# Designs tried in a protein design chat: VHH binders against Flagellar brake protein YcgR (ycgR). Part 93

Target 1, 263 residues: Flagellar brake protein YcgR (ycgR), of Thauera aminoaromatica (c4kar8)
Amino acid sequence: MAELSTPSPASPAPLDGGRGDELEKFTLRGARQILQLLQDLITHRGLITAHTGGGHSFMTAVLKVDEERGRVVLDPSPDPQANRRALAAPRLTCVTQLDGIRIQFPLVGLGEGQDKGRPALFAPLPAEMLRLQRREFYRLQVPLAHELSCLLKAEDLARKPVEVSARVIDIGAGGVAVVVPTGAAEFVIGGTLPACRLALPDGEPIELDLEVRNLNRQTQRNGTEQLRVGLRFAALPRAADTRIQRYIFKTERALNAKARGGL
Key: E = the ipSAE of ESMFold2; O = the ipSAE of OpenDDE; V2 = 0.75 times the mean of E and O plus 0.25 times the DockQ between their complexes.

## First folded at step 7 (VHH)

Design N51 (from yc9 with S53D E54S L103E; framework vhh_7yz9_2; at its last look DockQ between E and O 0.03; V2 from the best seeds 0.00; counts 0 for: pae E 10.5 > 2, placed apart)
Fold by ESMFold2-Fast, scan of step 7:
Structure N51 (fold): chain B 263 residues (1-263), chain A 118 residues (1-118)
Amino acid sequence: as target 1 above (263 residues)
Amino acid sequence: QWQLVESGGGLVQAGGSLRLSCTASGFTVDDYYMGWYRQTAGNEREWVAFITDSGSTTYADSVKGRFTISRDNAKNTVYLQMNSLKPEDTAVYYCAKYTPSWEGQDYWGQGTPVTVSS
């Protein structure tokens, strides 16, 4: 059905605060443009990370757009707690990516009900959507087949050193997002993880320092929860930067070739 | 200069009704998503009702069927009609203009207190 090949929601954390003038040219405010973009998310089966605040999110998707009633219908989480957090939240911040373009939009006034006899979440259409067609916002969703990992040097809850092998879920010019088992390590936003090792498919692992930029407990489509950690490259040697950019370029090219009718 | 001024709060008996008003200055309410929030001492602000720029409305489950949000664009005012009030509705009620997170924070008024006696 193509859900495994659909771009996963972009990490890092949602863009916040004070950037309105800079981002105005990327902000869609027209009703037709918003409806078309939401329809594109349905057509491409775009997975959406909906941030509910307090470091929590859940995986959802737009099931349909009801233009007449001015609302969007979302896939509820199989985790009742995730749905309760979403319904209690004064806003959801939805983040996704289509064709390398980061898309972000708010939803307010979330309610629950039924769509054709099935549980659904409803929200008014967003008044604006952000569509960021800039390379610095691009995040490659790492193919599962690449088995990309990063060995993190962190501390456990008792502040003892621990090494955690984390799966890399996305990568960009400025950093990576990884999945860490809940409780495996303690992370502090702004903290530095020294001498971590990023394993790319070719060559030796890259040793680098990572800064923790965001933490999110995300409820997956199957109802399980995972800790997602956004990490910035604190100091990146030119050779390492070149290898990372080459990996991104080659992988994007291969994915584009498959999308154009390659098997 | 953007300003939101709430009014209409007060003391009311359980089962009674109040209508809160929120008058905007410096912007037009029908251009934005507008909402009502409430806050009790020591707790986070919770969402109550929203009205979109198109006039669609949504309500928190705790108030659905009892509260109605509306607006008068000519008066540049948003209303919250509160019926069948319960002691649990006691809170300071805030009117808010929604702002997307990449543009800044929501704009709130100063709040209007509502006390519902049992």
Scores: ipSAE 0.316, ipTM 0.723, lowest interface PAE 3.7, mean pLDDT 84
Fold by ESMFold2, look of step 8:
Structure N51 (fold): chain B 263 residues (1-263), chain A 118 residues (1-118)
Amino acid sequence: as target 1 above (263 residues)
Amino acid sequence: QWQLVESGGGLVQAGGSLRLSCTASGFTVDDYYMGWYRQTAGNEREWVAFITDSGSTTYADSVKGRFTISRDNAKNTVYLQMNSLKPEDTAVYYCAKYTPSWEGQDYWGQGTPVTVSS
């Protein structure tokens, strides 16, 4: 019994581009901008988490840009199975952070080869790179004492309706992350959960349509498994958005005041 | 003139916990990405975890949720807290300073053996 909850200090999970028009203003598509950002990653020795799907990922780095051939050269994993998964994947979603700026980009067409006689992975230059400042990816970590919950209208494995009351662990402008016991419901990435209800402290629960964006299995300190479900707000009404932003703002101010007053 | 010294390995029963330490000299651990690898006899080294210069962490799929990497910059030391240990975690564990593969130099310590009994 070492930890009460799962640690969450790692690089954040990829932001799903399923509504790419919502992230369009943060997306670089100019060839010179992309080359410069890749060069910055090389110069600063930025480590990259490459996601291959199904919850699998591996650590890599951009070793160089081969501009003549229009390719990036990636560091292979020391784990041979990670390399095989990467080569089999239809795309990699690469996530990293440079000087507090979150960077995310897709690579497609990954291949294996040699660079200066050493094993390397190759991919065409990405056609786009997402570059986000803190405010653009910020998630408030919900204080445990607030006990925020979200009632999910989901289905079990037999596709029968089930309601699950899930604890909200973080909340931001575009969605929430919740935890549920494994087996409480069947969640599918891309699936929609209509008419869910988010309970905020300041009034009646907010009715929300949610879309499942990511799933991560986690083991609690007592050995029980739980599922972290990343949920995107689908078509959030302005009144609901206002209440969510007010909660985030008030909670941030309260936490900052306690941190300063606690010194 | 840099050095990495691992310690804290030993014999532990399945389901138990163990904490590995890695003390660096000749460089400052928070200037670099630091990590842990492990190796079983006759196999290639397997990456386990990394901590970035900014303190962000990442883990191999086989250890996510069970292992935690951390550091104490005042002691110039990196730690690996290993919980819910399984016999398959039996290996020699190496602390490493990350280098891109084309630099051609390994930055690891001498290793600390960990045995997880059934």
Scores: ipSAE 0.005, ipTM 0.300, lowest interface PAE 10.5, mean pLDDT 80
Fold by OpenDDE, look of step 8:
Structure N51 (fold): chain B 263 residues (1-263), chain A 118 residues (1-118)
Amino acid sequence: as target 1 above (263 residues)
Amino acid sequence: QWQLVESGGGLVQAGGSLRLSCTASGFTVDDYYMGWYRQTAGNEREWVAFITDSGSTTYADSVKGRFTISRDNAKNTVYLQMNSLKPEDTAVYYCAKYTPSWEGQDYWGQGTPVTVSS
């Protein structure tokens, strides 16, 4: 009795849109992340263009995420022909936008049925979702209330080691911008600051190496001079990267919710 | 060397339209977040619109429905179509290339003036 090795579900072909390596940075594969993004689409009533191939598409929306059954519920087209095409298609390419960010994800294995007595389309949860925002270009302006800080290990003019507590003004996937008092330390573009500590609200400070990439002197309205320092994450452990990304995501959501009058 | 050159500014009557152009050199506009900002005398620059590397667009509330940002990759140019212009749209408009915070400041053009006469 030859155990028919159930062919491992072929990893969905990377969505053709960009150089494969760059797309990976924008691809969500985590189940929780996917669920959250789908839920966000529901909350925002995001309209989705579902492409069935052959130049055909229809408008839909995610109506529900059924976590128990591992499926997404979609609004069917008012056009029966579009629904037939969708069901016959080996893959739907779903395209939408949330908060100005293009989202793309594949759905396979579509079926039709009813959800609470209404016609609906069903598909297994997507294995991946592309959020086509270059993380490196995104800058979260850190709310002052968060009091995000970075302890910089630097040197003074005499090359004596000094520690400077810097306020983080913006944060992205690749680095931070901080402000320090003028004269607090000497910074050299291209220089490395080792064993710095980034303080996030969610736990212990993250130890990391920082590379000085930019220096900008700013005069405040009160006449006080401050130094803005752009710092690249030179070495960031994966766990730290995850924490930073989580913080950015959570904060962005909160800010957007507030902007929409929800808080 | 990176360069942004804005053009298309000028005098227009209220309700009129202008199309601004931003031609980039030294880099490809579709690789970066590109944006338009405007600045009036004595005020800070305010963002107007941006387009992501993927082509997603976002607009300030003040210009939403009136302005359209677009990109021609073949021409390496970003555009701002401005319709239904108002006197309050009078400003110097700047094209920007977004830069990661750790890489430095955003890169700006020299700006193009737009005057909307009531």
Scores: ipSAE 0.249, ipTM 0.592, lowest interface PAE 1.2, mean pLDDT 86
ESMFold2 (binder alone), look of step 8: mean pLDDT 79; pTM 0.800

Design N6 (from N1 with A97T I100Y G104T P106E; framework vhh_7yz9_2)
Fold by ESMFold2-Fast, scan of step 7:
Structure N6 (fold): chain B 263 residues (1-263), chain A 119 residues (1-119)
Amino acid sequence: as target 1 above (263 residues)
Amino acid sequence: QWQLVESGGGLVQAGGSLRLSCTASGSIFSDYAMGWYRQTAGNEREWVAFISSGGYTTYADSVKGRFTISRDNAKNTVYLQMNSLKPEDTAVYYCATGEYYDFTSEDYWGQGTPVTVSS
């Protein structure tokens, strides 16, 4: 039904503090830039994950910017417990995505009240917003008809080398997600799979080193289990990067054309 | 039918910033990749940045970390935020859209907006 993968994960986690120096160049501190970005989130009805600390978060949205009072108006959670945690938190870390661009900003001094007779949360305008446009945040959902595969070099349950042909279900500049039958191989988060081969339709397979980033077990409708493995490109030569980029652009265009004309 | 109108160019001192805008007329904006190119007198147009319909971005090495491309599909507009401008960034900047499978294939071009960076 959907033609492209959601550009943002359902509940994106805040970025690590270890990248502080690298993230400074992506931080907006101009009042007009901050106001414009907040208005863009309103216009696009951007859904925000607000992290209250301790592993807790809730979904919200910016309802409006009250420039006269210097504050943002946020949609409260339907869960009263989530709202209580938010109000008790010393700060919220708000994370969202707009057209593949990661946006993150702090809110401090959260209060509750009403906006035009409707329940609302209020916070002063943030003094800074992170606008991080990273290629690795984009994911294209691979059409089944393309039959994209990646030959993985892994180990079985007995720690013997095995090669597993895995179906590629999504792809971005930073990596791929693949599915394999449960038990086909052992994967360890942080482990490296050397000399894997990514098959794209337009040429020879691309040889890549892949790092395991996440694992999820899925049960299919027929009762068959499969493992979803998120893999990061550990090192990507320029020629390989260009081919992946072309595949993404070409496929995205074909999917959009199909959606319009039934092609 | 497409019409692309660039704006935001001008004269700026080295180290300064400009934001270029390109507004498209036509109902297919959201389906197309958008790109920025630049051209100096006597040289071919060179690619600066691309953004896909889904938000996948790419940048020329000369502008990485300084320029940011973004789009607003509700406004049929693509932006190029240019920071830490250098005299070498002096050029006429063109917005382009179209179906592309590599960096040189474009269907439509705007008229361009000049940017001059003084030392």
Scores: ipSAE 0.000, ipTM 0.285, lowest interface PAE 14.0, mean pLDDT 77

## First folded at step 8 (VHH)

Design H11 (from F38 with A33G G56T E105D; framework vhh_7n9e_1; at its last look DockQ between E and O 0.23; V2 from the best seeds 0.59)
Fold by ESMFold2, look of step 8:
Structure H11 (fold): chain B 263 residues (1-263), chain A 119 residues (1-119)
Amino acid sequence: as target 1 above (263 residues)
Amino acid sequence: DVQLVESGGGLVQAGGSLRLSCAASGFTFSSYGMYWGRQAPGKGREWVSGISSGGTSTAYASSVKGRFTISRDNAKNTLYLQMNNLKPEDTALYYCAKHDWESGDFPYWGQGTQVTVSS
């Protein structure tokens, strides 16, 4: 017999891109908010990856929003097979970015037609749109001269406790981002690193619990690979919070003074 | 391309156990952290558990900690979720997910396997 049914491949770019328990605050459900975000995508000429299922996708863009009919108008693919897959799909999962922030929304009831005599795809306005911004708070870019570090208490590949001295590259009220050598420890998104030590320029290091929020790979100029780890403060003590905020304020003031020709 | 195929779901009585599997292909499995998520009817998707690429670091949502165990077999390109002491609120479509180094999160998901826990 010819090839039996092929297992469906993973559907890339679902509506949730992390811990689902925290995604609701990034979900837009108001009609006016959705219209404004769609208009922003039109204005910035955002390219959209439209996923049709079965591992298939095509590139598109929102051409306009038809408020009177309550629908969105999309650019069709130059590939007729991609358009047929889109029209046959029970839904279209649209993924794009706006200023580095991931935007995701479903479209259901896709149809084809014409817009001012040109072929177009259309669907009802989405009932929700996801605007995933993981960093809600200001993040100070730590000057290199400050050499801020954080001692991470983690485990290596052999399940042995290790301490990793990580350079802090940014810091805010809610967390830090650090860099470590690749392979220095095993990290998992959602994992908690208890009793880490953040070294600020004044006083003793701060003991705090950190939660891993993201993991990015970076390659340095010399070809050496390092890992960027986004970390959230868990249950930050008041005294520690005060020291962190004071550091941020003083450093921002100093940087602003230099930008104005410093006195 | 990346493919993630979940299996092992089904109907089970409260207090029972199930073991979910996720067969992975189209990428070097041992180089990526892997995750489980779930979606109950009428709810958004939620993160359940994660495991590092080497299998030595794990994390769990508070609602499942102590009842669920994530594991992986890098030689078989397979991710597992052992689910014990199941409760009706665990009823959901369960997805596995693959970490992505460029985005820094886990945007690649399988189609899911249904778990239904009856009272």
Scores: ipSAE 0.566, ipTM 0.880, lowest interface PAE 1.8, mean pLDDT 83
Fold by OpenDDE, look of step 8:
Structure H11 (fold): chain B 263 residues (1-263), chain A 119 residues (1-119)
Amino acid sequence: as target 1 above (263 residues)
Amino acid sequence: DVQLVESGGGLVQAGGSLRLSCAASGFTFSSYGMYWGRQAPGKGREWVSGISSGGTSTAYASSVKGRFTISRDNAKNTLYLQMNNLKPEDTALYYCAKHDWESGDFPYWGQGTQVTVSS
């Protein structure tokens, strides 16, 4: 039985009120709240994309929160160059997801050192953490060459179980957008698609549950109609989340390298 | 023009039942997913239930799951919501909404029908 999550509010009435006030509602500034959220990230072993500026980023994780010293311990990149960039950056923008909620926080004053004999990065505790409930998850546009697909388990108009192979067009930490032929299956917003299979280039398909969050009909230039289905990851295993994040990171890096004229 | 007209609301005691109807016109009813939403006093709008265009797929808010049943009659251009075991917290204005395939949003809502559940 699919739980209808609260639809994203219809296009907010023109919020005459400034973009700033809405962000404030989602910004945590309380020390206790920040500590709890960081601890939750540790508990869930959430992967963090740390942006160093200039289009550079690396994958990290919060390893420890040192309340006594008022600092956070991060996993360094396996790439020494990434670590150098991180240390040279005036600010890291850390982006992650927990329970389908995008979390963004700045780290300033990054340093390197050792934690229990292992290389680590250290930063003062963030002064604020943004917890965005809204679907504004960064979505990577999937290159066509990657041929990502998702096998959807759904029902047709006759309530017959059907498997639909859907092309993944974008992917983020919270879900995927796929395209399917019109009429391939019946979808409802808020509906759950159990035991779907997401195919990534790096290994075996990931089995996961998906929730339908958005439905759009798109007409192609050739006049063919397709259904775009926005899907949220439901109950994503940690290992799967790690693989998805890794894929996104690698792909973004490759795209950025290409954009810079690098092969 | 798209028209959605809700009916069937009223005053009911806790544990009672109501059946809401939404009469749709101005579009090909069978081609669109239909949804029920509600707005309680002082609260925002929330989704209650959805049904696919063909009626084969349904979804429910956790708060109403097992108590409410969404259905549709495409021949009559009518959406239904059977509400059983009503609770005071179900008190709200209930809206019928049409999904829009182009925008992916819900630009079309009815005027709503008031459901009041008295303890």
Scores: ipSAE 0.863, ipTM 0.963, lowest interface PAE 0.5, mean pLDDT 88
ESMFold2 (binder alone), look of step 8: mean pLDDT 82; pTM 0.820

Design H12 (from F5 with A33G G56T T58I Q99H E105D; framework vhh_7n9e_1; at its last look DockQ between E and O 0.23; V2 from the best seeds 0.00; counts 0 for: pae E 2.7 > 2)
Fold by ESMFold2, look of step 8:
Structure H12 (fold): chain B 263 residues (1-263), chain A 119 residues (1-119)
Amino acid sequence: as target 1 above (263 residues)
Amino acid sequence: DVQLVESGGGLVQAGGSLRLSCAASGFTFSSYGMYWGRQAPGKGREWVSGISSGGTSIAYASSVKGRFTISRDNAKNTLYLQMNNLKPEDTALYYCAKHDWEQGDFPYWGQGTQVTVSS
């Protein structure tokens, strides 16, 4: 059965084929940031496509990061020709995903050996890693402590105007997702909610128009049902866009400093 | 099993009117938002209009606003689309669709009814 749905988002650009200066802000060069990202790949058990050149590639994974020796340990291919191509290649281009974000990094100086008696591939830590986070697709998960809210101007079941204070659960360049109590208002996909107010920590709430993009029922841990409303920003003024981007950047930087390597 | 059966399509001259119906069964009609979509020859699907379960929230694509009117009769389990001042670009297969609370959109739609507008 075919269905009516939103268009798929564009795929992330690869490191080797893009505009270098546009990609620079997504390029990690700090040793601690690189180590933390590699550890995250190990923790999530991410599968990696390693490109050896000539249209050839093989699947691998990072088995460990040896910080003391400055090297990464990779799972060898069961195909001996793939391993031979990898060892002969001047560079491996490794591509993977982490939490929906494309990760790409080069490895040079690949060698073979053993790790705990098992065959393994070794390389020095990469000098850079690309974490391609395009602003149109990134959604920051809003920390509960921030208590971000959006005042929605909608109608109740009796067609009367109602203001619904909705908790913002994620925010991106293009919109927010919010939760409201079931039955607080009626929504329709494609509907516009004019003159809503998004409360950010800095300054006065932002007045903006929102378009409903999806509606889910969500059951909380205590059994109560809420409505999750996906909302798109309509015609966002430059100043409002700037404030939203600053909030996202500041919050992500703070979260990364606490849980991952610093900037 | 959800069933959505569209009717009321046909061949009409530009400037004319048609009323589409969608007969619904297999679910509690009054508990779900309902939608009209269309697919023109050689093009992707386009959302046309939507109406909430209680009928209090209504939306239209900009291309049809002011010409089309969506409505529902919850007692008859029927969704309607009144189409006035039809244009050749309205030529399409028209589908009704049911909201899915778990998927968050409207993944199930009927077989469609053909609307052809001659110039």
Scores: ipSAE 0.421, ipTM 0.834, lowest interface PAE 2.7, mean pLDDT 81
Fold by OpenDDE, look of step 8:
Structure H12 (fold): chain B 263 residues (1-263), chain A 119 residues (1-119)
Amino acid sequence: as target 1 above (263 residues)
Amino acid sequence: DVQLVESGGGLVQAGGSLRLSCAASGFTFSSYGMYWGRQAPGKGREWVSGISSGGTSIAYASSVKGRFTISRDNAKNTLYLQMNNLKPEDTALYYCAKHDWEQGDFPYWGQGTQVTVSS
């Protein structure tokens, strides 16, 4: 029985030509940093998917961090079988998200007990936590009224060249996130989309090469499925960079002014 | 449950070739992008290659481009990696991974197959 290797807490970075060493930059090993991140999870009531191996998981949350005892307190599953699996597992792989950043950490030495008279799971503090910041740069949420679009040059399932007009939902110095209809084109993480066109409100579209960094399916409120594509600017001319930065700055100022009650 | 089983690794001399296979089960294989990664001793994991669900879109790490070829057979639920002109620096544990559309991550990978390239 090929033991399904417990999902390694760390997915390698997308095909960006970066050396495997890049994951280290996302790994927290400092005790203070780990404690702070766990506290943040508590504060935000972050739901955690705890993987016990063998394709099994349950939902939990960090209830408390006990610094004195060097342990974390977790909410047990309402499913007794899930708790048994958790306790029997040599390693628990915890996965969550905070502020759009994926967090992964292992727990070893899980035990059961009570916290303030309530059933709880206990584990020693993780030795490391992986904070996968997918975005190196601040991303501006693009107002719908701006109608930013990016013309993507891709291929369909028949390897036919297609041009897909994608709505830009966020933009930063390093790239854009766009939404496309499901099935509009084939994408692969690490793939390059050459000679795309980013439309900004201030002038002619910017021609640029894009690299696919992330792919997510999203269901809209109306039930329609869309594909969210995270794209990195593969090569951005200085003039284009300046235009993008100017757009971001101008838009942020406008949004802030509006938030302050300004017209 | 999602299962990925890699095979085809082994010892090969520099300049040699290997073909890796990844047998997938427990999910609709044709609906997901598949990827090859590797981990060399003492190094972190790195992506090697990716292929879209339909096989139309392909990506390679710069270090393997022109030498490795990713392919898939959706009818057989199998992912392949043809590795040509192997180098000592290609020595690693090679594993296949399933992309997760909902999470935008790679929660599933196999145990891997060892590739050793001797000088």
Scores: ipSAE 0.821, ipTM 0.945, lowest interface PAE 0.5, mean pLDDT 87
ESMFold2 (binder alone), look of step 8: mean pLDDT 82; pTM 0.829

